# Ledger of designs, part 15: VHH binders against Flagellar brake protein YcgR (ycgR)

Target 1, 263 residues: Flagellar brake protein YcgR (ycgR), of Thauera aminoaromatica (c4kar8)
Amino acid sequence: MAELSTPSPASPAPLDGGRGDELEKFTLRGARQILQLLQDLITHRGLITAHTGGGHSFMTAVLKVDEERGRVVLDPSPDPQANRRALAAPRLTCVTQLDGIRIQFPLVGLGEGQDKGRPALFAPLPAEMLRLQRREFYRLQVPLAHELSCLLKAEDLARKPVEVSARVIDIGAGGVAVVVPTGAAEFVIGGTLPACRLALPDGEPIELDLEVRNLNRQTQRNGTEQLRVGLRFAALPRAADTRIQRYIFKTERALNAKARGGL

## First folded at step 1 (VHH)

Design nb13 (framework vhh_7n9e_1)
Fold by ESMFold2-Fast, scan of step 1:
Structure nb13 (fold): chain B 263 residues (1-263), chain A 121 residues (1-121)
Amino acid sequence: as target 1 above (263 residues)
Amino acid sequence: DVQLVESGGGLVQAGGSLRLSCAASGFTFDDYEMYWGRQAPGKGREWVSGITSSGDYTAYASSVKGRFTISRDNAKNTLYLQMNNLKPEDTALYYCARTYGPVSYYSLDYWGQGTQVTVSS
């Protein structure tokens, strides 16, 4: 009943050229760094989207790192078909996020078995992991309690001006994702929403132009449909950028302290 | 080629001061949020302080707030920790760490070997 914050969508699709030299500077190959990152995924209960090829993927998580056997143990899908596709695939491309940082790694030689009497998938430890630490990919999940909002200036279905107060669900250096009720306004990918107002704590709303980057219609378990809109900051003054960075840093620090202290 | 090299540790009397430095190389320093952490003998790692990539915002653990000051010089690729009014419980190996964005301790991707700080009573 408390309406837990709607979880973010699964990690985005694999990056083009994820094996390419252009991403080499973001690629971890040290055994200790790889083990540490996998342990971080376990500690944070990170959900992983495992791509099996052919446009198919399933949700998994790292259950265990077996250092003695040199393998990672993954949670199988509740869908037997997804598990069969994974086992038949020559390679899995695993994509996840840790504190808004994109992580991508291959798994080759997937097998199935049991871990403590429960079905499990396993694969050799990856030889490399991509940790993409680019400012544009960082996203903070906004706590529902913060009631962060953005007043959008858009058009309704009759092409008349409308103002929509949208809840901000994530925020980064490059933009925000918001949720709006279905039918409240029309959004076009590539369209600009001028003079929107982002409400951050400790100051006046920030007036900014937003560009629509993506749209996703989701039906919640209660039957309520919501539209998720990804919005890019078209132009961001330095003072606004500083306030956004400050909010992100304060909030992440507080969330990290709460997670460790149960506060 | 990413390197973080801490310096400035040593033995100091309670109530004294030390300034730690972290020399960064092999990456674009001003693209990254930076952290100072510490580990006392027989204890887990503890986050001490963090600073945004621009240096415009800082945060501190409650145990050091008001006594420690984090700063950075992006032109020199150097992170600093000014430690004042040191207490015996501040005795630890101090290390700097790199992250992108205001990230939890567990998502740090590089940290240095550390510099030892010993505070005698």
Scores: ipSAE 0.000, ipTM 0.262, lowest interface PAE 12.8, mean pLDDT 78

Design nb14 (framework vhh_7n9e_1)
Fold by ESMFold2-Fast, scan of step 1:
Structure nb14 (fold): chain B 263 residues (1-263), chain A 121 residues (1-121)
Amino acid sequence: as target 1 above (263 residues)
Amino acid sequence: DVQLVESGGGLVQAGGSLRLSCAASGFTFDDYEMYWGRQAPGKGREWVSGITSSGDYTAYASSVKGRFTISRDNAKNTLYLQMNNLKPEDTALYYCAKGQYFTSPHWGDYWGQGTQVTVSS
């Protein structure tokens, strides 16, 4: 359909370290912290995806950290062309995971050589590393006090364009569920709602396209019926993804603290 | 022990279709993102498609967008890749991978042995 967006990225997208203050609280800059985290990656044999730009990446691992020379030693790719691309790149963006925590860091000035007779790639120690706690994907029940809403661009019963401010009842990495009053709009499973606006706390609304995944009529405790619409993020920009994950993380932490009596 | 077993590959003519399956065991399947990757002879690994743990978000490489569909059945611990309008350029070993990242498709720390797809001109 003409109303459908282009939903998918061309390649995996690392989080943008240049977003300033948004990622600052997740950024490690202490030399000791960086060394310890790199050592943890070695100990756990963490696989790293190294992005060389232009949609290219290769799998590597940290083989060791040479503190005296201030550098990391990486496992080269079995593909010689991938290694040539890496050596030609001005920068590698390395993405990995440790114990459910997403880790991302840049490497600049990559060179090649030998380590104990084996081919190896060398780079100076990164000046910073991003460390993001991964949440298991689940649907966070949105607290009523947050009054979180999504402005939907849909059609009414007469097929006229209508804007409906819907209450977000749950939110996850892949989408939201909203409550819409009966008769406010028509929804078709598989249909796209373009240019909707998701209002998160602490920022401007996020403009995004939503695909209708499911419809159900739920009976409230007072006996009234509401239409619940499950909506998938059809084209989620990196910045939006980061903001949504941060909202989920912060809200869960607050709910857990409340459940534990503030401990 | 994490185990991923791909199946469904084969020889197919350009314009044809294949459906790949990946049977997962040894981990809580519905807690992880899953990915399909491929590697053509003499080429590096290419990410093809990814899906979140719930199945609510999917992503595709530009080369396959509109032709391939990733899906999962969490009750059966199975990942699928429906491949339509296949091209000779799609000839590769296809493998699934256990994801480690939230919402963005990335290579995981575990991937299977693969299933060969050959598309004749």
Scores: ipSAE 0.000, ipTM 0.104, lowest interface PAE 19.1, mean pLDDT 76

Design nb15 (framework vhh_7n9e_1)
Fold by ESMFold2-Fast, scan of step 1:
Structure nb15 (fold): chain B 263 residues (1-263), chain A 123 residues (1-123)
Amino acid sequence: as target 1 above (263 residues)
Amino acid sequence: DVQLVESGGGLVQAGGSLRLSCAASGFTFDDYEMYWGRQAPGKGREWVSGITSSGDYTAYASSVKGRFTISRDNAKNTLYLQMNNLKPEDTALYYCAARSLYTGYPSAEYDYWGQGTQVTVSS
C-alpha cells in the first residue's frame, strides 16, 4: 500500500505540491518577515535538511544573512560529493523545525565562496517561506489496531444516497484521509459530504461535515484496488476539535514511546 | 491541461543576442518558481537560470552570469531569457521548467517542463 501523507515535523520530506493553493495563507512573502525568520534559524542554530534532487540531501545551517546583497550563507557539507550535487542542482528545498513550527523554503542558484576565510555556500534570499504550526500540517498515521472509521454520506454511480464505512488511514487538525473500495461511492473534488460520523476510541461518534479535497487510486500489496480520499473538516465544533487533538496527542506519544524501544 | 511552450530560438552569429519566451498555461503561474535549462549535443542537461515566483530574486549558472537575464511577467504567464554576447558553446536546446515552492520530494526537481527551443550560435 503506497499512501501519500503529510510528513512529520522531524521528517526530511517536503510537503506535497498539490496543496500549493491551500498553503498560500501560511506563506511568508514580506522581506522583513523572511529576514527575521532566517535570523531566528541562526540564533537557535537550526539544522536544515537541504534536498538537492534524485533522492539526495545534506545537513546544513544558515551561518549569516547578507541583507545588502540579498543572500544567505550556508554551512557546506563535510561530504564533497554532496556539495557538488548541491552546486549542480537548479534548486534546494530546505526543511527545518523550530519549537514545533515547520519551516520550508527554496533556494535557487547556489554558489560557493568564503565566509571569514572558510568555505561556504551562498544563495539569493528566498522570496517565500512556508511557516506551519505542527498541528496545521501534522498527520498521524492511524494504527491499524485502532480500527478508526468514518461513516460517509455520499452518492453511488446512480446518484442514489449511500453510506460507506471508510477506514481512516491518517488524521490531522484539518481533516482525515480515508480509503474506500473502488466504485463504492462517487466523490467530486470540492463536494461536501454532510453529517458524516467519525468514530474515535474514547466515546460517541463525532458528527461533522467533510469537504472532498483530493482523490488518489491505490493498489494494495495483494493487488486489490482502492480509492484514497482526502477530506477537510468543513465545520468543526470546539468539543470535536478538542477530542480529535486529544486522540492525536495520545496516539503520537504512545507510538513515540514504542519506537524508542523503552528508552 | 498543463503546458509550457518555448519560443524565440534560432540561428545567430557569435556576439549576437536572442530573447527566449516561455508561455505557461494550465496552472497558477505565480505560485511557481521558473527555470531555464539547456542541453547541448552529446552532453547532459545543464541548469542556466532561475527566478522566484514573485520575480524578486534571480540566479545564474557561472557560464552565463553577466550575459543572460531571466525575467517574468505574471500578468501574462510568461517567462523570458535575454541572451547577450552569445558564444558557440551556448548552442543547445533551451527549455523552461516550473516548480512549486510546495512540491513534494522525491519528485523530479521540476513539476512541469517544456519541449524546448533550439539555439544555434555560429562562429
Scores: ipSAE 0.000, ipTM 0.220, lowest interface PAE 13.4, mean pLDDT 78

Design nb16 (framework vhh_7n9e_1)
Fold by ESMFold2-Fast, scan of step 1:
Parts: sequence; C-alpha cells; structure tokens
Structure nb16 (fold): chain B 263 residues (1-263), chain A 119 residues (1-119)
Amino acid sequence: as target 1 above (263 residues)
Amino acid sequence: DVQLVESGGGLVQAGGSLRLSCAASGFTFDDYEMYWGRQAPGKGREWVSGITSSGDYTAYASSVKGRFTISRDNAKNTLYLQMNNLKPEDTALYYCAKNYPTLSGWQYWGQGTQVTVSS
C-alpha cells in the first residue's frame, strides 16, 4: 500500500496539506534554519511522533544531524514492527512541539543502520519544516465586554450530568481556558466533555468536544477561589476553526487600535 | 537547560511493583502539570497518568487505573509513579513529560526508563 492513510481521530494527526498558502509563511526552507531547528529538538530532547500511514505511528527523536552527508539520525522504536512499517513507508510525517510551537516535517527515503554501534534510522534532511510559531499556542485574553462563554457538559460529585456555563478567559487555535466556581463540576485531566457549546460573537454557538488538559486553582484578590480549566479542541470542524481564528484576529486588531488611540 | 531524568525501571515479575522517579530541573517545577507516558512493543504512544501543579487532581488511563499512583514532591522537584500489580502488558519505555501531550506530540520528554515485566 503506497497511499498514506488518514490517521485515527484518537491519534496525533498531521496538519492538512490543503492549507499550503496559509502555511507558507510558517514554512522554513533555508538550510541553516532547518539545521538550527533540528539541533534545537536535540538540545531540548523533543520527542517526535512519526506517522507512517495506515493509522500507524511511533515515537522517535533526532539523535544527530549529519550536515556533511545531509541527513538526520533518528532513534528507532523499541517495537520492531513499528520500525519495519517505517522502513516500508514512502514517507514519514513527523510531528513535535518545541516551547509551545508546533513543528511538522516530512522524511523520505528512510534507511536503517548503526550510529556508534547502536541501531539507528537515517533519512535525508527535510527540504522544508513547518514551524507554527505561537499561532497554535497564541492565547488572546478575552475582553470582559465580549462576555464569551462556553457551556460545558460535565458531571457533578455524584457522577450525574451537569451543565456549567463557564467564562472564557483566553482562546487560541488549539483550545480555550475557562473559569468555573470551585465545586461546580468534576474535571479529570484527559477526560472528554462531549457536545459543549462555545458562544462566539456573530453566529450560533459552536458545538464541539473538549478535552481537559490542565486544572489550576486561582485565588482572586478578594479571596474568592476559582477553578481555571484548560480545554483542548478534541475535534474541530474547519468552519469552527475559521470562526475562531477570525474572532482572534479581529479582537487583536481592535485592541491594537485602542492602544494606539490611548484607550 | 530543561532536564527531565527518569529512573527506577528494571525487570520485575508479574504481580510485582516498581517506583519510577523523574528529576526535573531548569524550570519552576511547581508551576507545571506533569505527565507519565509510555511506548510499548506492538502499541502506539499511550498516555499513562497526569497530575496538576498542586497535586490536587490526578488522572489515569483505564489500563492502569487502580494499579498505578502518580504523585509529586514540589520541594524536591520530583515526579513519581508507583506501579503495583504489574502485568506483562505494562512492558514499555516510560517517559515523564512537562505539559499535556497534544496533537503536536509531547513538548518535553526525558530519555525514558525501561520497564520489563516477565510472566
């Protein structure tokens, strides 16, 4: 099978290549920039999810960049089956994150061998790397005047369904942070909240599934406690993604205009 | 300069226990959620457990719930995973991670510590 299969919704997925024009401004093609980014992944011990197609992926890392031979050295999987799939794949799509920045790049022509007596995988240096600098992790602080809310479908202490209207305090391409009163609902890191409703200006609320990423108890200056919940968009329809990005862009521009006007 | 160093893995018999440690440095440990993940032969990446910065909330994958306990000591900048009633299926390379794993993958992982459970 020569065709790259669409990844399962439950697995990490590469970004859609159909957004080529939009992604061009985040694409690195300079040899020096590519080498530096790969070296940063080594320095920070960044783990890479390598997608081999057919719904398969494995965990790897860049061990070394061989500038003279124009290749990267990768850590093989401890699973021999994963290594066999990788070697048989026409390409790997590598996805990682560094300091809040999504990084994605293709590897073509994977081979196996040894580096300093240890098993290793080798591939030519990628001709391009996608670096979504702060776009995916950029967080717009939501103005209070916007009254942006998310209706959460959660469970109470007795494990019964409960709906909680939560104020959205920040929003980005990958998710939202909300505040709820302490005790309003039970949240578990990694838990999914299905069919939540995000109320954006200019349109119907967006129905979406949210995954709990983090929990932080905040004490306000008046002594009251709020629970801050970080929520990832588990599956985001393209229309919803477009509306969220439009809201972020418009709000940032409006805030910049007010700052220039002394407000 | 961010460093995550896992330790405590090894060979153990089914039904046995191991305690994994992750020594963190180069960042303010008590400001971040911490996670354990693993990569097992024949499986893709699996998230195992997570703990909030304060330790107030913990979460576990269904495959380990009731057998594993995540904890942290913020004074020592150390994350722990107590693994009880180990099964051959728990054989994997175990990583600690700073920040939640996303579709972009894990942001910061250590070198990992190998756990092998014999039957």
Scores: ipSAE 0.000, ipTM 0.189, lowest interface PAE 15.1, mean pLDDT 76

Design nb17 (framework vhh_7n9e_1)
Fold by ESMFold2-Fast, scan of step 1:
Structure nb17 (fold): chain B 263 residues (1-263), chain A 123 residues (1-123)
Amino acid sequence: as target 1 above (263 residues)
Amino acid sequence: DVQLVESGGGLVQAGGSLRLSCAASGFTFDDYEMYWGRQAPGKGREWVSGITSSGDYTAYASSVKGRFTISRDNAKNTLYLQMNNLKPEDTALYYCARIGSYTFPGSYYMDVWGQGTQVTVSS
C-alpha cells in the first residue's frame, strides 16, 4: 500500500515524528491544564489506545491522577504480553477522543504496582498534552470526479521556476496532499511555495502560499514514480478559508448521503 | 541495523560556531531527505533545517536562517549542520532524522531518529 491514512475520530493512530512548532499552538504545558484534561478523561471514562512502538498497542484508561506523587494511574491490559511490552517501552504514546476532540500525550517511565489492592500501571504526569479539534486533523479524501487540482509554483532541478498542476488527493482545514510525477519539480521539507493556485469547483482559483510538510515517493503499477506532497496553508484570508471549509462540508455530506443510499 | 548517530555538540560562547555531524548506517542514505531538529529543556521539538536527497535544495526555520547551513556528503553517509553566530537561545539537544513517509496534519513520519548531541551556548 502506497498511501498513508490520516487521523480521524475513528482512527487512533498517533501524530508523532517531527510535530515541531506546527502543533505547539495545540499543546498544553501548564500543570493545571494537564490535570484538568486528565480529570476530564476520568470523568468521561475515555478509552485510551496506548502505542508502545513497533505497531503494538493496548487499550487502557486513566483510573486516577495522584497529584501529591505527580503520577497518573492506568488500567492494565488483561493481556500479560501487552503489559510486558508497555513496561519495556521507552515511551508510550497515548491517544484518545472526546466528542470529536483528539487528545494525545506521552508517558515515560511506566511502572507497575497496585492501587487499592488491584493491579495498576503508573507513570509520571505528562509534561505536555495535544488537544486537537476535528478541523485540525480531519482530511477529506477528494473524489477523482471532482478533478481538484493545485497549480504549484516550484523549482526544477536547476532551481528555475516551474509551474506544476498537481492532483489534490486529500484536503483539510490546514492543508492539502497532492501527487506529482517524479522529476516534475523539487521539494524540500519546510520550503515555501508562494502564490500557488487551488482550483475548487466554486469559482476562481484560490491563490495561497503553501509550506512543504512531508514527502512520500510511490511507484505506480506501470512502473512510473509519483511523489505525494503534504502541503500546509501558510496563511489564508477568511474568504479562502470559508470556501475551502464549505467545499469540505458539502463533499462530506454528499459522500455520506451516497453511502447511506447504497446501504 | 538502521542508525543515526549525532556528534559535534558541546559548550560554546555566544557568537561562536559549532559543526554537527550525523553518521547514517544501515540504509541507502542518498535515497532520503534528511532533517535537523532540536529540543530545549522543558520544551517540545523544533524543526531547524531540511535537505533533499540530492542536496540541491535546503530549507531553514526563520530563527536560524542566515546563521546555520545544512549540508550532506552522500559518499560518506553523513549529514552536517554548520552553526554560526550562536545565541543562548540555541541551547538544545540537536538530533537528526530520516524522513520516511507523509502524515497530516503537518506531522512528518520520521522513521529513524538519532539520540542527539547537546549544544550549550553561554552568554
Scores: ipSAE 0.000, ipTM 0.204, lowest interface PAE 15.0, mean pLDDT 77

Design nb2 (framework vhh_7n9e_1)
Fold by ESMFold2-Fast, scan of step 1:
Structure nb2 (fold): chain B 263 residues (1-263), chain A 119 residues (1-119)
Amino acid sequence: as target 1 above (263 residues)
Amino acid sequence: DVQLVESGGGLVQAGGSLRLSCAASGFTFDDYEMYWGRQAPGKGREWVSGITSSGDYTAYASSVKGRFTISRDNAKNTLYLQMNNLKPEDTALYYCARSPYLTGSYDYWGQGTQVTVSS
């Protein structure tokens, strides 16, 4: 079994600047820590969502850290318009995850150039990087063998009530990501799905309200279209929180024991 | 800087009890899962017990379940391990460890406190 990791953040927009004082304890400002974290992103080929403002973003990755010139080299978007927006932006806010930890950092002074004859974007090294080791940002990748599901109460294209059994692909203290067949139901970001039922292997389904946070459409190998839906726990009862934590802890321990030979 | 300082170890006879403490500083204690591990002479480190950031869930290695109790006081940034009915096989250096929420991979360890159980 592979080491636990989460995909590129499906859910969150960049954190508000108004929360800066609360985030100081998670902020790295040491040059060596920043360089190490950037190198970790390179080593793991971490996908980064770069927000350029105005609701625009694109996918990138750190290709290289140029310590001598104090800059990072980023993979440009295949969309020329996205690159133009990025170059015109006063600031990029870069968001990614590494081993379940949310990482966020600003880049200012983005330029365009070439790295080994290939187009590249570059910016000065960030002066700070946010590393959120919070339970709300951790996501356990659900083993397929566990067959976790969530019964969603939603509406179809005709606004009629529909129940959709969705496979849970990741789970954390703050929510779940599920996959549903495309067209099975309509989802609106910010909408609430009441009285959904989350099935864990250890007992009766947990009934809870879910808020839609993000949507991502995917086409599977068998030609079936799937929709990935990120869902936030709107009001998590204590008993539900305890059961979810227990499931995550047990599964994580089992996976780590198998992958790493114990502690 | 992150610091984890264990205390409470010592020499105890089989069947006795000890309470270990781990004083944490340099980080927001209630944002982290905490663990106790041990290393017996000539052996590698092994996991003993873990507790979630809120303290609402605990887990134990099968060898200590029913004898050891992990707890935490988030207001005091302190982790505890109550060890009852100690066996000679429990002789080890006991250390606390910090983990980002439930990853099971540890980013900081204390230096440990020695527990010796005489037969």
Scores: ipSAE 0.000, ipTM 0.332, lowest interface PAE 11.0, mean pLDDT 79

Design nb3 (from nb1 with G99T R100F L101S S103Q T104G F107L; framework vhh_7n9e_1)
Fold by ESMFold2-Fast, scan of step 1:
Structure nb3 (fold): chain B 263 residues (1-263), chain A 120 residues (1-120)
Amino acid sequence: as target 1 above (263 residues)
Amino acid sequence: DVQLVESGGGLVQAGGSLRLSCAASGFTFDDYEMYWGRQAPGKGREWVSGITSSGDYTAYASSVKGRFTISRDNAKNTLYLQMNNLKPEDTALYYCAKTFSYQGWPLDYWGQGTQVTVSS
């Protein structure tokens, strides 16, 4: 199919795998975006149709995201045979709707046990979630204490090369937002900054190419002007992608644990 | 063909130590995050520990944090789990796993596992 058809909210059937290339732009792969979407399903009590293969499915819901163990907790079926089929399946394909928007994701490695003394099913967090309607990706606000920085290779007004150490204020699977003093360098939306260096706490700086996506001038409360630059990862090696996502996941988990108190 | 072969399990008394190994083949080991999981008798599988492709970052389930240490030797295509101060509740089949992507938590393959029994 040359065109992606939007499934009816009433249709629980999984989407055709032959549309993988068309679905990539609707696929969430960032750990924080996945966690946020799962939490939205909990908050809205979203019912999920879980397909176990062979035309079999059952109704479930996400009861909890266990961030410390990296897993989701699902409501088991009242039908023991449905639960046996699910546990025997190599994969569950989960289909749900949130405000009329189709959401689909795989779960691999389903197990059973108890949550707070009641039967539960659990699986590792999905690697990807399909959301057919585009929305803004979640961005982790970088704690100031982390002193995360990115060394930008840019040009000044006279097209002379300049290096600017920019503070990273937020980070997501697709890019970073940084702040620089107004006038430190010139940025053009759509322009590429080659061989920039992103410093993460867990190792050596990551060398990467960044594409300028947006620019916003901000006046701080103290009267100081800063330029906020939104930067997309133009090309990202797997190892770099993994390190960035692990940093986001670990930091978000730690921040959520503080907000919730003790668990 | 992906193959993961766990070893190093056995019977040990509470407070003892064991070192588990996972020999990996059939994929480029240093491109994947690796994980240890476990399954106790009559219970489902649970995540225990994870390590990034480079080994620069590790994560642990709260139940084992401070007692277990995950590591890897990319030159030998081997994953390790050092288990200290073992408790009877650590009794389980231990298995290693890789992701179906190079990102975080999704687990697409588990080995056959190695039995760990901790007596009181």
Scores: ipSAE 0.000, ipTM 0.113, lowest interface PAE 19.0, mean pLDDT 75

Design nb4 (framework vhh_7n9e_1)
Fold by OpenDDE, second read of step 3:
Structure nb4 (fold): chain B 263 residues (1-263), chain A 121 residues (1-121)
Amino acid sequence: as target 1 above (263 residues)
Amino acid sequence: DVQLVESGGGLVQAGGSLRLSCAASGFTFDDYEMYWGRQAPGKGREWVSGITSSGDYTAYASSVKGRFTISRDNAKNTLYLQMNNLKPEDTALYYCATGYRTLPWSGYDYWGQGTQVTVSS
């Protein structure tokens, strides 16, 4: 009776399609480094997408690092089903961003309990954390149907204030990419655009300050020139950050569901 | 592999001048926006200056505006920072960084080890 070796469930492909070799240089394995990074996540109150497998995920946050017990405390999902999935999962893949850097880390041995009288999830400290410095790893392409826009308050060549409505093509925790007609405004790398308005589908526009980080002039096939502007969130209110993260999370889930044929 | 190597730092008296260089390799230099940043002791990283891939746009932090000049030589894959009228508050580790032209938004993807600038009173 040949014991059919149940094929070991294929390790979920790294969320980022990078070759394993390329990821090694971004992997933190030092205990001190890991602790520091986790503390940084706490300090910045970064939202974490926790993947439980099967295309399921929920939003969480690191609430505390318990060094004495060697564990991390996570915020449970408001969805009991998500928490059940998390607890049943052999591995939780956590993805987040800090200062525009994608961070990914596995948690195993998840348990539930209470921290200071509040429901919490507990896991041993991760053995490794990926810190991906490349910005391409944490950007979301905005579906055209979402019609995200950003009202830019800029200046023209004469330093006259102008408002430019720009289509948002990419969004992440650290900023947005927009497309504007060439000549619509004068942009300077490092320049600040104050009191801009980012329009998300789920409510009122978010007022925020933006910093110009990248400029890419592109000529279309029809000869029309467009300017892609990379913009950093210079001062993002916490509430706005939460909304943005929620949007990204929701959109990613939807896209993934669609990719799986669920929609 | 992307490499950014800063040089030109040193000790200078207040009011003095320095010229920093950043030698870039491992990527197509003229396709990338380049930046200077600095980190003073006990402080976080601070943006100092930025320049577009072509050099047609430059910007400066308010603290250095009028004193510092960013430039680049794409033929030499080198970024420069001319620092004039240096002040003690300019004391920091200066680093060059790059963002990708093709990337839609902010942040540095790579930065160098930095060069120390110390301005004495």
Scores: ipSAE 0.000, ipTM 0.256, lowest interface PAE 10.9, mean pLDDT 82
Fold by ESMFold2-Fast, scan of step 1:
Structure nb4 (fold): chain B 263 residues (1-263), chain A 121 residues (1-121)
Amino acid sequence: as target 1 above (263 residues)
Amino acid sequence: DVQLVESGGGLVQAGGSLRLSCAASGFTFDDYEMYWGRQAPGKGREWVSGITSSGDYTAYASSVKGRFTISRDNAKNTLYLQMNNLKPEDTALYYCATGYRTLPWSGYDYWGQGTQVTVSS
């Protein structure tokens, strides 16, 4: 598992570029609210990305909430290394969505054991949970059929200008996440990519200045390395903002029509 | 563009096993998370299992944890569900899907036609 850069603690995932102090008004601290939200994640069978630091993460789910012992029970990774990293981490940052609302919470003091004879991870109930109803934190996973791309104006290893057509994997009001082949260009967290071009359906490409917010290297099973790049809209013209919002809402409605209330 | 084709369902006795397959085409399979869902007669759709693009991480519904195993072969663009110790309540149409990484219950992008699994007591 390769690390290129460690994301800012205030930005553990792509498109989460806000300050922690600005997120206070979206933070739930009531014990009953936290219990209800965790129960909603169980009821809706929410998949959670747990970030263990150093650009590492794994997929998990809340299996149950043990109110009497004040703890959550999580599904462990089938990868023993991911579980070891999680257990060694001082904190997990858990990220998921419920009904289009981004939910984020820390888990501290992770342990391992068994639940009804099966391996499980245990953690104390979080003291706080972030429930982001603001549009800038909403993230739409881009449908494969849309073939959304962003032409990035970046630099190669020799600091020469290069243009890289990157596949957009998610998009929100605050930015996009893209995938590029490892080595196609150099990215630096906090760096600005000027005059990039986002291709949306039903119009000309949108010219945008993008700021690199996080980097995550992944190696595919076929041995191909890909770099996942989180990019914030540094300055978003009103017309561009409107087109991006329209695309997100139109696409979400279409996706919700396919997966109505059954899952 | 995207096509998902499930197979491997059938009639099986309680305590038996089945292996489901989903053949994917029309997209870069190894870039996307994959899911299995099911719908029992007269009930809503239920998420069963999910697997990351690399296959390194999996998650399961509590009702199937320890009995079902999700896996994928990225070289063959194929998703699998190994089902062991089947129970009558596992009777359902099983679907292969790709969609939202964090919203498997509401943001499925594509669904296959499904493969029927019937477990007799």
Scores: ipSAE 0.000, ipTM 0.177, lowest interface PAE 15.5, mean pLDDT 76

